# VH-VL binders against UPF0111 protein PH0637: the designs that were tried, part 54

Target 1, 226 residues: UPF0111 protein PH0637, of Pyrococcus horikoshii (o58371)
Amino acid sequence: MIKMQVWKKLFAKSPFKPLIRHAEVVVQTVETLEKALDSWARGDYENMKEYAKKVDDLEDIADKIKSELRDSITSKLLMPVQRTDILEYLHMQDKIADAAEDTAKWLLIKRNLDSIPNDIKDIILKMGKESIKAAKLVYEAIKQLDNVLESGFAEKEIKKEYKIIKQIEEVESKIDGLDSKLMEIVFTSELDWKDGLYILNIARTLSNISDKAKDTAERIRVLMNK
Below, E stands for the ipSAE of ESMFold2; O stands for the ipSAE of OpenDDE; V2 stands for 0.75 times the mean of E and O plus 0.25 times the DockQ between their complexes.

## First folded at step 20 (VH-VL; framework fv_amivantamab_arm2)

Design f8 (from j3 with heavy chain L102K; at its last look DockQ between E and O 0.88; V2 from the best seeds 0.81)
Fold by OpenDDE, look of step 20:
Structure f8 (fold): chain C 226 residues (1-226), chain A 122 residues (1-122), chain B 107 residues (1-107)
Amino acid sequence: as target 1 above (226 residues)
Amino acid sequence: QVQLVQSGAEVKKPGASVKVSCETSGYTFTDYGISWVRQAPGHGLEWMGWISAYNGRTNYAQKLQGRVTMTTDTSTSTAYMELRSLRSDDTAVYYCARTSYKPGDWVRFDYWGQGTLVTVSS
Amino acid sequence: DIQMTQSPSSVSASVGDRVTITCRASQRISDYLAWFQHKPGKAPKLLIYKASTLESGVPSRFSGSGSGTDFTLTISSLQPEDFATYYCQQYNYYPYTFGQGTRLEIK
């Protein structure tokens, strides 16, 4: 703890605060996507389109923050964690927002969803909700990591971090299950190939949100083990 | 309490049009849609289509495409169903039904109007 | 379109009897199935939605089961007021379609 305090005094700016900010924007991105999905499911293309645009804008903000962080974190900076590890974490975290953006882009492809059955829509919405959970957990994880470091790697704080990581993994697993179910439904239904591809790509990009969340959690694990 | 009150019985000649109203109360009109279902004498229930009172989006049964128009008036919480180019086989009791369509609570015809008899005869 | 086939088309039963009506979809509709009761001169009444969820106010003697293509409506103990025509309806695909109906008559 003393060492960490001395470090903070010497270097003043912790890289974790900006990482947390970036995580906040990522969460906002995914939350906005959920709104888009809701509108999508309702057949409200205009509002969906608006939310999709907002997702894109938020992703851009995330990218900007990422770029700024890359520029600010130098290899010569004496930190309790390695620069490369931080940047790898940041990269994975940013990929969460990218996946959300990809999803939003696919939503825009089809205006009329009357050919899409409600059960499929429902699964997509569930996937969206779980994706938000994943992003929020990542946000909590990075905040907790800061606590771990500030505490000098206190066992209690480490345990909390691993709990969050486990929760992320569970969410990812749940989404994978939904994705598998969706695939089965799509291939056993009478959907035309266009609709099938449309839905599967939405599902793929949504699943990628949680995949990247899990990857981000792994990067956090690496940071704790250094 | 939720109520759907439809307009009275109609007698029309072939080729004419009929417009049935469905006045709703007891709930937020724009949170739901309205479905229309008819029953011809001696036949079962037939879904005609529905309209979202939220965004005005409609979906009509294919067999009625071009002849049916569903509309809503949010100011009066009233839904309308117009059927044009009437023919004898359009003789039926027409029902409006509140339709839920929110995520987690998909299409559910939970409240119905009392029905409107439309008779088409020469 | 999804064809909904009910069985039987008609059934005669007595008060107190257990009655079972089946509905088969021409293709998978998950659990997006509703059951309606329809009496002459009255509006149809929703009994069950999502295949097995009892609508508020509906007696517990009514129950629904099934998923995919095969569904069942069960009346555990028939009451005098239950004599009517029953319809299944799928609402997974447009157009929404009803079964042909099952007329439940008194024996």
Scores: ipSAE 0.883, ipTM 0.946, lowest interface PAE 0.5, mean pLDDT 93
Fold by ESMFold2, look of step 20:
Structure f8 (fold): chain C 226 residues (1-226), chain A 122 residues (1-122), chain B 107 residues (1-107)
Amino acid sequence: as target 1 above (226 residues)
Amino acid sequence: QVQLVQSGAEVKKPGASVKVSCETSGYTFTDYGISWVRQAPGHGLEWMGWISAYNGRTNYAQKLQGRVTMTTDTSTSTAYMELRSLRSDDTAVYYCARTSYKPGDWVRFDYWGQGTLVTVSS
Amino acid sequence: DIQMTQSPSSVSASVGDRVTITCRASQRISDYLAWFQHKPGKAPKLLIYKASTLESGVPSRFSGSGSGTDFTLTISSLQPEDFATYYCQQYNYYPYTFGQGTRLEIK
């Protein structure tokens, strides 16, 4: 009876709330990256540089939260979910912020973008907007996982979770389509080879954001099926 | 009501310079750019370049590099185009046009000035 | 620089005719192509942007098509006010070049 109430108190804790806090910083990181991309496309290097530095700062904050969570989770004696599952989720979610920082580093490399055509700039910006959407959906997914756990895995809450997971898959598919279109444009145009490599590397880092969002969604799916 | 009003016609000698003004109204000047387009008598339209009213960034047509300067004055919402070392083949009507520069809405010349005739003779 | 080549250089037509004008880019420009109408003594007028999107206030008898390098402007039923010179313009790469123009004249 007394043990049952201790278990209930531990289950009433939300081990996912620290992951939600980490996800919030990840969303801020990608939102700041969008501002850097908007400035980049307009040829405003100084504003882009300012936002790129903020992306780096936010990624550092996300990394610090990850380290603190790693230490905190290992110190808890009773966990309702396996430690390795939480740490694997945290690792995947943190890679979203890493990919955003990688994009920001590439933006800084080239000061003058007049050689980059408008169709390429527009595709890169669309990929950026979708990456923000993917990160926001991951945030909603971890919040909903907290609701699923609190409800004792109620069917209604599980269905809401699967809906969010499906939306992440749709965004990832859209980014894959944009990446394919971009690759076709780069390889069938007479773009300078350095500009082509520059653009394709930016696209790769943006695609990594959605890839990690999809990986995160798959981890949640596995947790609910077991 | 978006309007672009240009300065009046000018007559110049070869080797001189001309500076055409384009006063804008009816919109937030710094949200857009201004392109300059000219047409010589009996010829087609030629894009000369543009300037962002937001940050002053320019891009000039290569054939005009070194001879053209585009500027803005945000206090009067006015764009300027100066063409130096004039030749007789610079005789043309010079137009300013409002230029979208927001991503996803590039380079829509939706509003134009009335045109300024510049005649170079001697 | 991207060259824009229009065909034909001139067209003689009657009111009510269907007229087509073509524009070819020297490199792929996706659909970043605009069409302008220009009458003597007046500023150019934007008709179509993004190859096929009609500018607001432009009559629906005007339409555009194409992507890549080959583009078409169509006037489905010519009106008296449509006699003008028509220009295509690419805006994918700097400099944003115009075609040489197509004069549409009364037969």
Scores: ipSAE 0.712, ipTM 0.874, lowest interface PAE 0.9, mean pLDDT 88
ESMFold2 (binder alone), look of step 20: mean pLDDT 91; pTM 0.919
ESMFold2, look of step 21: ipSAE 0.699; ipTM 0.872
ESMFold2 (binder alone), look of step 21: mean pLDDT 91; pTM 0.918
OpenDDE, look of step 21: ipSAE 0.881; ipTM 0.946

## First folded at step 21 (VH-VL; framework fv_amivantamab_arm2)

Design g1 (from f8 with light chain Y93W; at its last read DockQ between E and O 0.90; V2 from the best seeds 0.83)
Fold by ESMFold2, fold request of step 22:
Structure g1 (fold): chain C 226 residues (1-226), chain A 122 residues (1-122), chain B 107 residues (1-107)
Amino acid sequence: as target 1 above (226 residues)
Amino acid sequence: QVQLVQSGAEVKKPGASVKVSCETSGYTFTDYGISWVRQAPGHGLEWMGWISAYNGRTNYAQKLQGRVTMTTDTSTSTAYMELRSLRSDDTAVYYCARTSYKPGDWVRFDYWGQGTLVTVSS
Amino acid sequence: DIQMTQSPSSVSASVGDRVTITCRASQRISDYLAWFQHKPGKAPKLLIYKASTLESGVPSRFSGSGSGTDFTLTISSLQPEDFATYYCQQYNWYPYTFGQGTRLEIK
């Protein structure tokens, strides 16, 4: 297939360039989720639904690219990194898009948010903004890894990579703090149990985006060290 | 520059309906909502509900559910509040207020109409 | 419905006095609380939102504090134009209830 030829040609240039192409779709997915979250918080169900459908479409595209990349990596494709390390990175990076789709699915469940207090809506939005920031930092990290390779592993470029990885860890830690605060509010408020379950599942899927971003950053360390 | 101008005073009989208008100017009507607040003589302020001018979504105070309808006309940038089955304790001054409804700026009532006295008497 | 209880119900004070008004919510509302000034024959006026943020154009002698369930409005040095009824309002949970009001009047 023509797409498989493109992927094999790209792998020949750099083991990381196909991963960058996948990451571009992952970023589009999470940026679209941000639009869905903004519409959700404003109570604009119809606009939120349109963005949620777009998130689903983009996740399908990311999954298709993952499958094509997986099929394009053969034992005869020589690269300066292990095949299994590329595939493990790809798996984890794709999980970011999966988590974004999970969030979108939960947003669709409840049409009317009048029973959800404004402090909870604001915390969910803050978690969303931070989770999306984490995913964007993953994209910057894989691009920087390609720069590290192109420079012949220059120390200056390696330092830039570790700085990005540190930023991802800081964002993930901030989300953990927001999640703890949200848990306390939900369990100490007069929110009915269905709304509590709804909110906590949205929070879980948002936290999962940042968790997968952190896991992907850990895989970058593996790819960088060979 | 932002202005909310309400319709004039009304005198009604018990069982009738009243419809108060709130004509807005000086801002993009569909970017905000309109809340309705009333004050009966000798009483405090009571939030009645609101309507989004963006998508027409409403939320009404539970005690008024079934008796109140809030609407907007985007072509005239005007909000309306209709209260049905009036009774003597509905005598009040009725205010409209511009309402922000967005993350970080929930429910800020920054501009108010001048008030409309509705008197319900036999 | 969240009940908002103000204290005191009324207060008499002189120009130059410091006045403190309290507001208690029946449930946690974080800092989603506003304060309004209301004079007879006029529309209510927003003074403070988010418990402590001063609305544009409001004199700095007004201040607000609190979070959770207990809130205060302080007027540091009363002016003649400050004699009015003051209301708190929570906006965390529908319906966005007002307190019963505190009437500030001249001694």
Scores: ipSAE 0.738, ipTM 0.889, lowest interface PAE 0.8, mean pLDDT 90
Fold by OpenDDE, fold request of step 22:
Structure g1 (fold): chain C 226 residues (1-226), chain A 122 residues (1-122), chain B 107 residues (1-107)
Amino acid sequence: as target 1 above (226 residues)
Amino acid sequence: QVQLVQSGAEVKKPGASVKVSCETSGYTFTDYGISWVRQAPGHGLEWMGWISAYNGRTNYAQKLQGRVTMTTDTSTSTAYMELRSLRSDDTAVYYCARTSYKPGDWVRFDYWGQGTLVTVSS
Amino acid sequence: DIQMTQSPSSVSASVGDRVTITCRASQRISDYLAWFQHKPGKAPKLLIYKASTLESGVPSRFSGSGSGTDFTLTISSLQPEDFATYYCQQYNWYPYTFGQGTRLEIK
């Protein structure tokens, strides 16, 4: 656990360095979710359950960090970025971990997956993989934003940031495509409505990961334009 | 090289049980599963079920549920299929097959045993 | 259970011929379909998986196509060793099911 004084020191150096620390936990949360999904798809409920719990624990850590950062970033702190902008970014970044937690909760609902076909499992796993990419890109984006600031807003560094943002948008688009495909399969398949609802909610929460990643990227764009 | 070697032919009476073995080599046993498929004389291939050598999870064909048990021994890299309460219509050649089960390669019966003839007769 | 229906049940052809076998699923199975070759006294041999992916070591004259419910196995130029029974198999839904088989005989 990082002490409050440490957060204040980090903010004194850069408004983004503490956000990077939070982003690291967010990435770990989503990576752990991928492990849960893998176990889920293989029908390994016990390991899946364990990973799901770890996701929950990591999300709690992310929330704790968010809370500490909110308490450490006071109106008295002089920063090149407004306090409200930092908090808005942090809130959106944290929503990525929240979405991962929601997914993990749904995975726990159904123990036996024999009624779920392999094509659906495969799509869910693909969505999980892309979600990790989105989270990692957000991590890279906030690090790059710090570089932009340190460089005095050098054009080269700004271009790199926009490239990362574009990549996040592409990943989000890909996940949307997978989600659409999954919906089509669910509604045209012989799945029970319970199974359908189960799968669709997993997909929804997974999609939210990339949606929040995209929203986070938008907040970065706003910060760059101020 | 990957090999699956099954136990020899069996002759059983109705009501008896048979246990067929499938010894594997040439790959990491726990990275795959084993499927069992049979063929009765004059009929096609019939999937009986499979077992994951990773976690021991099984899925059996419903028509055989209650009569079939699939197991694995990781120490010997051997899979077993036991069929109980044998009937005349259980007479068939029984095959084991290595089964992949991972994203992007969900199910692939890429290597097969040589088959085991099980004859059920009075 | 998903019913797999092959057509034709039997076909006579000559060496060098192009042979096409179809398989229809009673419901959508995406591309989770495999083709097997089976000769008497031998173990079945995997030819195609994921509807169109050629298994390693299988001659390129074999090809698979299709998705959803309709699938096709094609032998572009029949060879003497290709005379056998062919089966399609779906592995999207439990239980996994095979077609009834197509016997390919020499004309």
Scores: ipSAE 0.887, ipTM 0.949, lowest interface PAE 0.5, mean pLDDT 94
ESMFold2, look of step 21: ipSAE 0.721; ipTM 0.883
ESMFold2 (binder alone), look of step 21: mean pLDDT 91; pTM 0.908
OpenDDE, look of step 21: ipSAE 0.886; ipTM 0.948
ESMFold2, fold request of step 22: ipSAE 0.705, 0.732; ipTM 0.873, 0.889
ESMFold2 (binder alone), fold request of step 22: mean pLDDT 90, 92, 92; pTM 0.910, 0.931, 0.936
OpenDDE, fold request of step 22: ipSAE 0.886, 0.886; ipTM 0.948, 0.948
ESMFold2, last read: ipSAE 0.734, 0.653, 0.719; ipTM 0.891, 0.831, 0.883
ESMFold2 (binder alone), last read: mean pLDDT 93, 91, 92; pTM 0.934, 0.921, 0.929
OpenDDE, last read: ipSAE 0.887, 0.885, 0.887; ipTM 0.949, 0.948, 0.949

Design g2 (from f8 with heavy chain G56K; at its last fold request DockQ between E and O 0.77; V2 from the best seeds 0.81)
Fold by OpenDDE, fold request of step 22:
Structure g2 (fold): chain C 226 residues (1-226), chain A 122 residues (1-122), chain B 107 residues (1-107)
Amino acid sequence: as target 1 above (226 residues)
Amino acid sequence: QVQLVQSGAEVKKPGASVKVSCETSGYTFTDYGISWVRQAPGHGLEWMGWISAYNKRTNYAQKLQGRVTMTTDTSTSTAYMELRSLRSDDTAVYYCARTSYKPGDWVRFDYWGQGTLVTVSS
Amino acid sequence: DIQMTQSPSSVSASVGDRVTITCRASQRISDYLAWFQHKPGKAPKLLIYKASTLESGVPSRFSGSGSGTDFTLTISSLQPEDFATYYCQQYNYYPYTFGQGTRLEIK
């Protein structure tokens, strides 16, 4: 883990650099979830379980980083942004990893997926892939925000940031569409209530990844407008 | 070139067992699965089950549960289908087929063996 | 189990004809439907998968359409080598199931 003194030094350089480090772990968490989903879809429970555990471990790391960052941001620290705004952003960004962890937990509930049709599995996998995109875009967004600050809020850099934010919104919209489609399929299928509940909760937690990504993007908007 | 070569015709008595082999070549064996499909005289195609060559997970048709066992040998890139307690209605041509089952490339039986005739008669 | 019902069970046609075969599933299977050609003494041959995707090497005169429960295989211009039995297969649910087959004969 990074020492507290290191976090303070990073904050002295930029209020966003420590957030970028946290975002890196968040992306790793969601990427690991994708591996879990692939194993899940193939019916490889053992590998899926291993990946799910890794997701949990990475989420714990993200939480630890968040805690360290909170402790390193003091009222005495001079920053171009408000402490409360940084903490709010960090909270939203961390929720992305939390959502991934929730998904991983649900994957562990059912060992045999033979009763789950392939079309449903396919939609879940698509949702997973889009979730990865959302997390990666958040990572790009916070990096770009740092560039915006370093450039003295150059118009060109601000424009790039808004482009990334728009992409996050588009990905979220796509996932919402997939979620709606999945719900329709589940309720029109002959799945029993257990399987239905299982699939819908996986979808819900996956969708929450992109929702939190969008929320994170909104926090960036707020920061740019102050 | 992808090839699936099955073992020769078999004649069995009722109650006996038969084991059909399917030797594969031309592709990475563990990247796919093998499905088994049979056709009885005067009838259509019937899916029997499949096995993943990656993790050896199987799924059998309920009709054949308890009587069929599918296996793979990675070292020889060969799949096997054993059918036990043979009945007259098990008389059929048995086919193996390469089966894709992965994200982005779901189930398709794109390459087939030449078929193995199994005759069950007293 | 998902029941697959083909129509017609048999059809007589001439070279150059347009031939249409339908397949109906007892419940929705999205687009997880394949079409096979089967000739006596030969292995079945995959023609179409995912309801409408043409398998590599298959002539373009073959096409598939449909989603949900109703599917169609079309041969735009029948060739002499096309006389065979055709099967639809769903692979959305276990167990995977075939239609009863459609025998395409020369008129």
Scores: ipSAE 0.882, ipTM 0.947, lowest interface PAE 0.5, mean pLDDT 94
Fold by ESMFold2, fold request of step 22:
Structure g2 (fold): chain C 226 residues (1-226), chain A 122 residues (1-122), chain B 107 residues (1-107)
Amino acid sequence: as target 1 above (226 residues)
Amino acid sequence: QVQLVQSGAEVKKPGASVKVSCETSGYTFTDYGISWVRQAPGHGLEWMGWISAYNKRTNYAQKLQGRVTMTTDTSTSTAYMELRSLRSDDTAVYYCARTSYKPGDWVRFDYWGQGTLVTVSS
Amino acid sequence: DIQMTQSPSSVSASVGDRVTITCRASQRISDYLAWFQHKPGKAPKLLIYKASTLESGVPSRFSGSGSGTDFTLTISSLQPEDFATYYCQQYNYYPYTFGQGTRLEIK
């Protein structure tokens, strides 16, 4: 399509490159959270604390990148993509890092996990792995959007994009199932109420990571339309 | 190949202490913990507690809290269990067992020491 | 503490018999249960973990099943070397308690 070729030539670089740069830091944030979760489950509070601090630092970096982009983006630069659509995507993508930091904050609350049974620790880790997978798929999705643009919106590249979006939805559905199972275990176990509240809040923040990943993927549909 | 080799049998009087060693080989000592399990004559197996070789965290069975101390020496890949204020009902075979604290591979006592008979008599 | 109750306390059987041993937890433990074989003068031997997973090198005549509170160890065709005491152990909650044992002896 001639329209797409003209658009590409007017922009020397993809308008999605700044979003990809932000997504790279979001991926580092969730990968660091994965290390914090592993240390947490093993009862290694000191390493978990170190990784949780790094999650906080990386979330700060993501927030700074968002602020820089918000200040520098104009609607003229982003034609035919609306400035508000880019900023809304950026906002949602940044919320992934925020949710990861929320998880890290909850992990820090208990120093000793001996009262938490192993089945609960394993379900939390499964939820964490799936949530982090969802966030990594968002990174792949925004990179694939760049490929869609470069190809002039070729159907082959658009189909790849929809496959990534579907994978994010499948991961979110799996997390919903794990959350239901965890809730049943917590409410049918003789777990102390403080430990129950602690575990369910960790689960909620992990679910938020995947929810924000899904929301970000829906924004990619907005950015991809003609 | 993984091996756990325990110190030899001991005879003690009531009120004394005993320290049993468990020398390990064939794996990375700090990747695991060591549990101690005992069996008194005519009785079943009793989990006493464990220690992480990595961060030295312990969890002791409440029955033994205050009387047992578990330690490790990373330089020799050896775990120790000390039981104080011995009583006649502490007569048992004491086993060490390799213990995983890795998610998805919890506890699983896959390798055991040969056992150490501790006899408490007066 | 979670109590682990085995049944029966002893069983007499012949070579070739099918033997079933049960283990009941006083509280749900999901499938975080192991089975051990213990012969006099030897260390216990891990047979099954995670309720149904065979440890490497354990004969396929051994199988485990169950989840929650009720668990079963089955020996499908008893062999001479299988005469021993069998223990279940839960490892979901501290302390990691053993059942009282089931003695399997020659009829």
Scores: ipSAE 0.760, ipTM 0.899, lowest interface PAE 0.7, mean pLDDT 89
ESMFold2, look of step 21: ipSAE 0.720; ipTM 0.882
ESMFold2 (binder alone), look of step 21: mean pLDDT 91; pTM 0.910
OpenDDE, look of step 21: ipSAE 0.881; ipTM 0.946
ESMFold2, fold request of step 22: ipSAE 0.719, 0.727; ipTM 0.881, 0.883
ESMFold2 (binder alone), fold request of step 22: mean pLDDT 92, 93, 92; pTM 0.935, 0.937, 0.936
OpenDDE, fold request of step 22: ipSAE 0.880, 0.881; ipTM 0.946, 0.946

